# VHH binders against o75319: the designs that were tried, part 49

Target 1, 181 residues: o75319
Amino acid sequence: GNHIPERWKDYLPVGQRMPGTRFIAFKVPLQKSFEKKLAPEECFSPLDLFNKIREQNEELGLIIDLTYTQRYYKPEDLPETVPYLKIFTVGHQVPDDETIFKFKHAVNGFLKENKDNDKLIGVHCTHGLNRTGYLICRYLIDVEGVRPDDAIELFNRCRGHCLERQNYIEDLQNGPIRKNW
Below, E stands for the ipSAE of ESMFold2; O stands for the ipSAE of OpenDDE; V2 stands for 0.75 times the mean of E and O plus 0.25 times the DockQ between their complexes.

## First folded at step 3 (VHH)

Design n4d (framework vhh_4orz_3)
Fold by ESMFold2-Fast, scan of step 3:
Structure n4d (fold): chain B 181 residues (1-181), chain A 119 residues (1-119)
Amino acid sequence: as target 1 above (181 residues)
Amino acid sequence: EVQLVESGGGLVQAGGSLRLFCAASGFTFSTYYMAWLRQAPGKRREWVAYINSGGSTDYADSVKDRFTISRDNAKNTVSLQMNSLKPEDTAIYFCARHPLTYGDWFDPWGQGTQVTVSS
């Protein structure tokens, strides 16, 4: 049936919460129609995502989906209590300023509305690595004043996979701070 | 299927050295952080060392300056060089793929390798 994303099986489903933040990163969940191509231990459905988050004694309050497709799962596959935000991002190039600002605005809005709880912001692209890691690190650097080295190492450690795209890494380390227009 | 196979353990006298090896298969090894953990009888598993894909390392205070973790991405291998061994280092040693899946240490897929340090 549906094609499993390239290298999707190579990545751990869910990282750990990034300490000192509300972020947790994961790879794209795959709806039931993909399961015939997966061994039981390889399955990672929306239900599996929420089970793995609960196993870490955490709770999701927002999902930000960075994929450029709706084919992997539908928002209706998620619990009604968890808001879903789609930000269409194309891989390979550093996300543009509009994408970065939309991500920052969503995160800031969530944090303002959730001051009274410890719910997490779940962020994913296809592998939960390059676009995901870039935008989380960009937020930490630009909004929270974290040193670029520290943001990248924190993300890499908690995700369990290093950012792979050198242009993303270079932009985080040496690029300008992004501001609102 | 992810597999991690530890080797290199044995019996050694206090002050001696051992090198442990972990052979990884079933995943793209070079993209993962790798860790060494140990478990002594009746104790919880504790983290010993980790190494990221680029070779940056970190160590538990109890082993700092005595142990060195390294990796060979071409051979899908993680190694732990253990120097100045103490009886307190006696444990089963496991390698693990990071991140941990559960809020504490995820069970590694290997059987571990026994290290016994005699006084």
Scores: ipSAE 0.000, ipTM 0.127, lowest interface PAE 17.0, mean pLDDT 84

Design n4e (framework vhh_4orz_3)
Fold by ESMFold2-Fast, scan of step 3:
Structure n4e (fold): chain B 181 residues (1-181), chain A 117 residues (1-117)
Amino acid sequence: as target 1 above (181 residues)
Amino acid sequence: EVQLVESGGGLVQAGGSLRLFCAASGFTFSTYYMAWLRQAPGKRREWVAYINSGGSTDYADSVKDRFTISRDNAKNTVSLQMNSLKPEDTAIYFCAALGRPFYSEYWGQGTQVTVSS
């Protein structure tokens, strides 16, 4: 469909790099066909994404797309030099263990391949908030040993918006640690 | 049409070896990250081994030093060499491709590995 996602305009396009990590979070870019429904200052295309990251003196090495759709943009809209990984995740539900495993695996593989650079892992869902924040925080807690409240605070500060979904927050704070996938 | 077809599974005695193959078609294999996952009866699917487009590998703790993942980009094949097999390795083994350009994830149907004591 050609409709703008619900509440998409309510969120900042791109957060800042999460210090001490390779993560940067953003909302879903919208391909050129959506621009007729947006004011110029509201546009956030794949090209706009790369320009905004460059403006922060950062460089993307991987994009992880958590949306349950291909309607917003296509991998072909991204530079051929930037790997793209799609992990289809359903909104509202805490991501299942298979999804968490795929995410951790992709992050670990990227970090091993990119030891000699400081390129970032860009992560997005529709709003770059709930599914995105959950999976990034889950990685920091389970793999890096960060305390849940510290991981959530770091994500919220760097994204510029607080995780909204209470079941996600509850799972991060009180759920089991899922080490050794 | 994208296809991932696993082969090489079967019945083997504890301490034995098997080599699994995954033949890929319908996408630009060399640019994809490849993985092996397994699912044992009554358990959830778990990651076993990973190889990225640059050839860097990673392994689950349970299989480190026993399993080796490799790829052949000329033949569009990823392989899993399994040595010192244990009854606990009994599972259906799945091949997965992760990356660009058309679809980010492709999964095979799996191949059964049974390790007898």
Scores: ipSAE 0.000, ipTM 0.164, lowest interface PAE 14.0, mean pLDDT 85

Design n4f (framework vhh_4orz_3)
Fold by ESMFold2-Fast, scan of step 3:
Structure n4f (fold): chain B 181 residues (1-181), chain A 119 residues (1-119)
Amino acid sequence: as target 1 above (181 residues)
Amino acid sequence: EVQLVESGGGLVQAGGSLRLFCAASGFTFSTYYMAWLRQAPGKRREWVAYINSGGSTDYADSVKDRFTISRDNAKNTVSLQMNSLKPEDTAIYFCATFQWGSHKYFDYWGQGTQVTVSS
């Protein structure tokens, strides 16, 4: 369908860059066909995403799309110069180890290829909160050695919304460290 | 096209050994990492072993010191030598690689090979 995702309007479109990292989180952009169901101030297209990031004096180098659908926008709606990675994840469930490893490999590969610039890794699910926050925090904890509560606090502050799913928070705080590739 | 084909799975008794092979084609094998993952009945897929282009390896704690991953760049193969097998190792084993190309990430998986360890 072409209906607006539940609660999508409740969330800020784009967070701020997480200091000390290359991550920026946002909610799913909605292609032009959704604009008839939105007020002008509610619109958040792929173009709007890039404009908002530019207004923060930042530049996207990669988009990681964690939604379990392709109905919201197409990769063709993004600039040709910005790589796009789709990792299908289901909501409400803590991402499995395969998904975590895939995310880590993509991030590490991007950082290796972008040593000479400061481009950001943009990560989103539907709301840019639970799945997005989990995978970013999991990376910071497992790869960068950040304390779980510090990673969660940093994400919450920069996203402008707190992680909502208790099972995600519990896994980050008390779950095992997943192996790094 | 990228193609990964696993072989070597089968039925083995606890304490036994088995060697899995993955034949890769359609990419410059020597420059990419190779991995083995497994999925047990009713469980999520989990990583088992990894080998990078330089030959560095890493293993899940559950298989460390029992399994050995290796690669043969001349033959475009990656192998997993499994020793001291346990019933808990019963799973479908998958060969995988993750590649960067044309400003996109590509995730390639084989069909898997079944390993069953009897008690």
Scores: ipSAE 0.000, ipTM 0.226, lowest interface PAE 11.8, mean pLDDT 85

Design n5 (framework vhh_6fv0_2)
Fold by ESMFold2-Fast, scan of step 3:
Structure n5 (fold): chain B 181 residues (1-181), chain A 119 residues (1-119)
Amino acid sequence: as target 1 above (181 residues)
Amino acid sequence: QVQLQESGGGLVQPGGSLRLSCAASGFTFSDYYMYWVRQAPEKGLEWVSTISYSGRSTYYKDSVKGRFTVSRDNAKNTLYLQMNSLKPEDAAQYYCAKLPWTGSYFDYRGQGTQVTVSS
């Protein structure tokens, strides 16, 4: 049913913009039906997401949802002006090359269409940490040429939580560069 | 050891131009993203611009977009910031930086170069 994701309350709702990039990471917003299972200060709805982004003097131009479920919120809960992209990504395993390609394609497409503004690409999975951090760092390493440890450090600092999955970190540091678009 | 040395600052009138340079040594310059950051007396440190290791991707603070251009010469280990249409609000100490393995963006910044915009 309407069960709060495991450990969801342990994570900061929204990180800071990653300086030098268009990325901002956050945990999954929870639609209104979850509110009675949360204290007022624990609530993080789609509306709360946009309010917190505005409080940082930032604006979202795209949301990429990496969760393997539709139960937490609906695209209809988001403002009509912000595009929503779903990339079903299984947790725990390193995302496959096809998933990495889809993410890179979405980011590159957004950047081409948004050259005249500074709107952000919001990325989330359930906790906004492992799948989210992996794909953002993979993009920075493969496309932008950032050194793996620099990408990981930047993500950790801006998200306010460190990437936890050793297999993800190992792949980022020692895995092959994926040149596919 | 890592060294960054900024130059090119000075006094300019509103609408004027300056070109800042940053000479890098002690690391493989072409492997790193490079950053321009600034600090005005009444403000905290703020990010201004980023350039990818190859120079093909550039990013700017919204308020400087269209006026500032970052570039790099990997053969000369030098980073540049071309600043046009300077405004009083751009007056600050300008630093170049690389992202360290530990600490913040600004742990490897040089001594900086001062930009003053006044009539």
Scores: ipSAE 0.000, ipTM 0.138, lowest interface PAE 16.0, mean pLDDT 85

Design n5b (framework vhh_6fv0_2; at its last look DockQ between E and O 0.01; V2 from the best seeds 0.00; counts 0 for: pae E 16.3 > 2, placed apart)
Fold by ESMFold2, look of step 5:
Structure n5b (fold): chain B 181 residues (1-181), chain A 118 residues (1-118)
Amino acid sequence: as target 1 above (181 residues)
Amino acid sequence: QVQLQESGGGLVQPGGSLRLSCAASGFTFSDYYMYWVRQAPEKGLEWVSTISYSGRSTYYKDSVKGRFTVSRDNAKNTLYLQMNSLKPEDAAQYYCARGQIYPSFDHRGQGTQVTVSS
């Protein structure tokens, strides 16, 4: 089905580039088949995503899709050929160490291959908030050495919405030390 | 009592170099991402560069990449911007900033003027 994800309309489509990082977060774009259930001002398609990134004078170099489903859009719906990676991430629970490793590996690989440009890693889950915020913050804490509260504050400010799930926040603040594998 | 104080500006010829400094006090400098921004008279604030807490990650506006180098010395609470191959379009008031979301910042200094003569 083409049901609009619960509360999806409540979130800003695209955040802003997180200063000092290569990340930008957004909610899941919805392919055209969803638009019959949306007012024109509510639409946020794959094309709209790329237009909004261009409006910020930025360019995507990788999309990391954290959704646990493929019903929202497919890579072929993207208006440009951009590297695309799906990391199936279960909602409502802290991602396991394998999922965290896959995310870190993807980011590190991108940074190596893109050291001579300024392209961004776009990261989204359904709402572009909880799973997205967790994995971005986990990366900043574990790989960049950012303090947990500072990572969370930076993400919240740039996304334009605060992380909502307390189990994610608690794990970022007080969870075990993790290796970068 | 956050304080940021920029220095090192001046008049240079095209192709010249300057090194800007920003002395920080009143906060734990090593806990913050730091930014260089600039403003020309008829323009708003323009982001120039960003540096991570440790200094290991640096980011630059495309027009200055390869010419400018941001660095920090956390032991001295000081942020730097090495500017090489300066062009007339680089002329601006340069500010050291502590971060909120670009282009808004919660603290910045009084700035230091960079002028590039024809």
Scores: ipSAE 0.005, ipTM 0.136, lowest interface PAE 16.3, mean pLDDT 85
Fold by ESMFold2-Fast, scan of step 3:
Structure n5b (fold): chain B 181 residues (1-181), chain A 118 residues (1-118)
Amino acid sequence: as target 1 above (181 residues)
Amino acid sequence: QVQLQESGGGLVQPGGSLRLSCAASGFTFSDYYMYWVRQAPEKGLEWVSTISYSGRSTYYKDSVKGRFTVSRDNAKNTLYLQMNSLKPEDAAQYYCARGQIYPSFDHRGQGTQVTVSS
């Protein structure tokens, strides 16, 4: 399967760094084999990702891949200097506590190891929106003490697209704090 | 063996133009992103521009955007950098490079010197 993900073309490739955090969100990069199915301006390979982030005067230190597949690109398509972490998540459902814990643990570990630099944590699912936005906002709320509406607004503004899944938004606003970090 | 050979550097006055070339051999040029990087005296290596394997996507350092244009001719295995409105701050040794992303290049050329003065 070299099928372009549903609605993938509808979303901006990469957002802006979320100010006051180390997070940047983007949609899934597509390896070279997908480019035959894309117009030049639609291409967004792993190398395009890094060049777009460099144009923003930013640098990636970690990629967290939330997709439930490895067909879009492989870790070997990324620069050797950037760690890659796969956390398998399914769409539609609010991520479970184990997934939330894995995400928080990875972020906390990165921040501890990168105290002396300003490198970013890049997070993506298929569209870089619902699962990505949920986990970033969940981290900001549970660990950083950000108000839920402020976290959501910050993510939406920096990503350039609003969280779409009402169950995700509801859990962020009214759900329990997860203390498993 | 991978070889990258830059040319086209020289002395130019502020506001002038130069066109740099990089001749590539020993690999399938059209399958690689290519980079221009520079190093000024007493400064570190600095990324200038990137071009995708087909030439469809280009990327630039903020300070050169609108003044420099990267291009490539895959049939001739050649990379180019058109530099317009040159400033004293652009004076540096310019290198073409192959690799995944700055600063992790597996190959760089010997470089070509660009000097900006009267």
Scores: ipSAE 0.122, ipTM 0.617, lowest interface PAE 6.1, mean pLDDT 90
Fold by OpenDDE, second read of step 4:
Structure n5b (fold): chain B 181 residues (1-181), chain A 118 residues (1-118)
Amino acid sequence: as target 1 above (181 residues)
Amino acid sequence: QVQLQESGGGLVQPGGSLRLSCAASGFTFSDYYMYWVRQAPEKGLEWVSTISYSGRSTYYKDSVKGRFTVSRDNAKNTLYLQMNSLKPEDAAQYYCARGQIYPSFDHRGQGTQVTVSS
């Protein structure tokens, strides 16, 4: 259906680029059919996403969609020049090793192919916060060697919202490193 | 534009020391993790060290732990690598890179050559 996700309006549409990374997080954009249920200022479509990214003088090179549904927007709503990757990720629980691996693999592939530019990896779940934040931080910790608290702080600051799920935070801070390849 | 320029390389004997510097410009230096990486002849690029925004957190390749020290002066937009007890296997072209996930970096300097020989 076309019902607005719970609390979706409460979150900033788009965060800021995470300095020192290629990551930017945002909440799920909603296709046009949702607009009738939103005030004009609440609307956040795929088009709006790209406009907001441009306003930051950035460019998306990849979108990783972590939502567990396909009802929010269609890949066809995105420019053909921007690859779209769906990684179905269950909410509220720490992503499994396969999900983590898929995410890491996608990011690594992108970086390998985009060495000559500064395009961003856009990551979103429903709110662009918990699943999104976990996987980004998990990558930074496991692959880049970032201190867990630094990763979390950086994400929170840039997203404009803090990770909410304690199980995610605890796993990031104290959980095992996951295999990278 | 983003610029990184390494310096301080040279020829040293085994057990010797060098201090590398990397001058950064064209971006807010303190907003990025910084990396040292190196490439020896006929070898691939390898990670050496990482330092966080403020320098509070530092990370090292196991083989250089205890011998190398990474630091930064954000006021001077400069990254450093103190290399002590140098070994022949440390000989390489050393690069500083702006904080992007290894082995891919959005910006990397031209490098400075470190040679370790008797």
Scores: ipSAE 0.014, ipTM 0.303, lowest interface PAE 7.3, mean pLDDT 91
ESMFold2 (binder alone), look of step 5: mean pLDDT 86; pTM 0.864
OpenDDE, look of step 5: ipSAE 0.009; ipTM 0.230

Design n5c (framework vhh_6fv0_2)
Fold by ESMFold2-Fast, scan of step 3:
Structure n5c (fold): chain B 181 residues (1-181), chain A 119 residues (1-119)
Amino acid sequence: as target 1 above (181 residues)
Amino acid sequence: QVQLQESGGGLVQPGGSLRLSCAASGFTFSDYYMYWVRQAPEKGLEWVSTISYSGRSTYYKDSVKGRFTVSRDNAKNTLYLQMNSLKPEDAAQYYCATRFGSLYTPDYRGQGTQVTVSS
């Protein structure tokens, strides 16, 4: 429906860039049709997202949308200069290997094409927390060789909220490394 | 303004030890992963070691495991590389480096410090 996602207001709109990486995490932006249900201080539209990123002296080069819906905003609500990638991920479940490899491929492709700049990869799900944090941490662990607890700590600190889903945390800490060839 | 300044290089005999230091300024050192990268006389740049922002996680090139130890002192904004049992193949210009953007390779590095291993 047109209802605001449960607990969406409980989360900070945008985290900080994760130092040493190109990642920044945020909650799902909501298009204008949702603003009638929000106080001005609660609004977080696609425009608001880009304004908040600019306020941090950062620039987005890619948005990866992990939500399982298209009802919150549409790609046309984003600047034409910023690529948008949709990876449909179901909440509550650890993403499957195909989803993990698709995410890794997109990140690797962006980094290869953006060696000469400092543009960020913006990643979001509904709250910008569980699916978002899982895939970012999985990338850092599997591709960059970061220790699971260090990846999780870095994400939690920069997002301003801790990963909540125990099954996601358990997979990151004790699950197999997903090798991509 | 960002600055990385390496020191501690020199000439050592095979089996000897050296301790490299890197003084960092112009950024919040404790928020960044740090790297040691080297370039041998007739080879390209190669990654040697990584240390996480907290110092809890360390990673090494296979050929240096057990011989090199990376560490950091966040209160002093200083990165270290303790090199033991040095081999002639370790002779290179050693660079302190950090990533401000890229996940693949360090985006910024210092001027380096020369390590020579010879009898």
Scores: ipSAE 0.000, ipTM 0.137, lowest interface PAE 17.4, mean pLDDT 86

Design n5d (framework vhh_6fv0_2)
Fold by ESMFold2-Fast, scan of step 3:
Structure n5d (fold): chain B 181 residues (1-181), chain A 118 residues (1-118)
Amino acid sequence: as target 1 above (181 residues)
Amino acid sequence: QVQLQESGGGLVQPGGSLRLSCAASGFTFSDYYMYWVRQAPEKGLEWVSTISYSGRSTYYKDSVKGRFTVSRDNAKNTLYLQMNSLKPEDAAQYYCAKHSWLGQYDVRGQGTQVTVSS
């Protein structure tokens, strides 16, 4: 059958909205076929995602999926009204400039089209932590001018888990700014 | 209405232990994920630990894993944080919190101070 991602149960399903931004981070939702290996409290389907966002009095306007697989859920499992963007991002390596610019372009496009609402950009990888945290923090540093340590602290606090990959943290703190200009 | 009252902090030597408590009232405690967060001098709020509504799932800041244990007693509306092998960097004001509809931890209490020194 379906294999649950390593350590997936170790992570909080959904973080909190990052104040001053439109970002919310979460771990990958798992379609119904995974539920036979999960206790009711452990289930986190696409439907559960939307219920948990609603419980925070928030609404998703875009999902950015950073996983390098399509096995966990299908876009068809999401409400038709919520756009879904796949950015295939390899784990363990710092995302390349093409991936970073694609992420920035998607975020900027969403914000321009959603000036009249307060809908959120939901971002996830497998655990909603390393690739997710890196790209959100990279956006805040490069586009919004946030100090690296402040961006990392804000993400860690709102996600409920700290960025784990030292190479990602080091790139955020000491790496070059990827200018959009 | 919602009240959270932390206790159990104090002065401890490096390597020592403390058990923090959070007494919750004004809401159905067993329906909420709960958090421990801390604020060190000259720093912002830092997430430390999360516990699910039943207590079955627990999550920790990387630097406290293996040293801290979060637990809850839903019959007593009380959240706990057992802190072992305390380090100077753990010194902070500790708060318990529940989820916030405004996108941040719902910190209501005055916290409990943890000081780690010889």
Scores: ipSAE 0.000, ipTM 0.168, lowest interface PAE 16.7, mean pLDDT 86

Design n5e (framework vhh_6fv0_2)
Fold by ESMFold2-Fast, scan of step 3:
Structure n5e (fold): chain B 181 residues (1-181), chain A 121 residues (1-121)
Amino acid sequence: as target 1 above (181 residues)
Amino acid sequence: QVQLQESGGGLVQPGGSLRLSCAASGFTFSDYYMYWVRQAPEKGLEWVSTISYSGRSTYYKDSVKGRFTVSRDNAKNTLYLQMNSLKPEDAAQYYCAAPYRLSTGFAFDIRGQGTQVTVSS
């Protein structure tokens, strides 16, 4: 269907790079079929995503798509030069250990293969906020040793919106570190 | 060549139970997360449940928590959804779905033909 996701228009299309990391977060791009439902200034296609990243003098090396659906855009709508990884995540629930492990593995693999460049890992869910922010912060806490409150503050500032789901925030602040996956 | 075949749907009264099955073939079933999704008459698709490849992690739509239980038997390449305390709002075509590898990515959903669940008074 070509229905715009709930509250999608309420969020900035793309945040800024998180300093000291290779992460950049954004909301889901919408393919051409959605443009009839959008004013020109509201459009955010896959092409618009790459133009906005370029405007920040950054380059994407990987897109991690955390949405549960393929209806918003297809991998074929992305440049062939940028790898695309789909990790299906359910909304509202804290991601399970297998999902966290898949995300960590993908990030670590990208960083190992991209030591000689400064390309970014783009991460999105529907709004680029809750699932996206959780998994990025979980990586920073568990792998990079960042303090939970510092990771959350960094994400919120760079995304331009604060993590909204209390269960995600609670898990990041007080939940166990997932080291053994 | 990938096939998903749902079964077990039917007509049930409110408060009744049904067990849905999904027989998978043409891929390594034990390597994939599996999903139950439903489509109510004249409405969009809704996610219902997720189960990890090992079966250790399960997730549910809030409205079905405590009533539905997802499980899998990797030796039989079969996914299950046990539905208890069925409500009229649960009436829908139920589908199982699996990730599917793309040349430019890792996965997208594969849907079977579905099985119809009707809940009537």
Scores: ipSAE 0.005, ipTM 0.127, lowest interface PAE 15.9, mean pLDDT 84

Design n5f (framework vhh_6fv0_2)
Fold by ESMFold2-Fast, scan of step 3:
Structure n5f (fold): chain B 181 residues (1-181), chain A 119 residues (1-119)
Amino acid sequence: as target 1 above (181 residues)
Amino acid sequence: QVQLQESGGGLVQPGGSLRLSCAASGFTFSDYYMYWVRQAPEKGLEWVSTISYSGRSTYYKDSVKGRFTVSRDNAKNTLYLQMNSLKPEDAAQYYCAKTFYRPGDLDYRGQGTQVTVSS
């Protein structure tokens, strides 16, 4: 349905690019059918997403959608020139190793194909925070060797909101490194 | 382009104190996590401390917790390490680093400052 996700209005639509990386995080865009429940300044459609990215002098080269639903917007609402990848993830649970592998594979593939440009990997779940922050930080820790607390602080600062789920934070800080999949 | 210059090392007796400084230039200092690492004679590089962009999050090697304090002044592009209750095992060449993701992976390390602890 046309119900606004719980707490969706509480979050900044788009964060800042994470320095030293190609990542940018944002909350789920909402298609036009949701606009009647939103004030003009609260609207964040797929078009609004691209406008806000351009306002930061950045360009999206890939969108990774981590939501477990397709009710908020359709891939057809995105520009044809920007690849879209859906990785179905359930909220509240730490993503499993298969999900982590899919995310890492997509990121590595994008980086290899985009060595000659500075396009960004846009990552979102419903709020662009817990599942999004976990997978970005997991990538930085496991693939780039970033210290867990450094990855978490970088994400929190650039997103403008702190990662909220303690089980996700605990796994990032003290869980096993998943370098080999 | 990127330059890091450490200072403040010297000879102290066990239990003494030193304050190390690292002057950074050639990059936007306030955008980077900074690291203190050390290398004792005949030993490998050892991570000592990390400080976040804002300075609000600090991390320490277990053996230096409660004795060392890392801080930064983003307006002055300077990183600090206050070392108290120095032990002979702390004697090493100390380096600041712009990037240190794991032992041995350094990106833009300074020349270092020597800390000697002996009576």
Scores: ipSAE 0.000, ipTM 0.132, lowest interface PAE 16.7, mean pLDDT 84

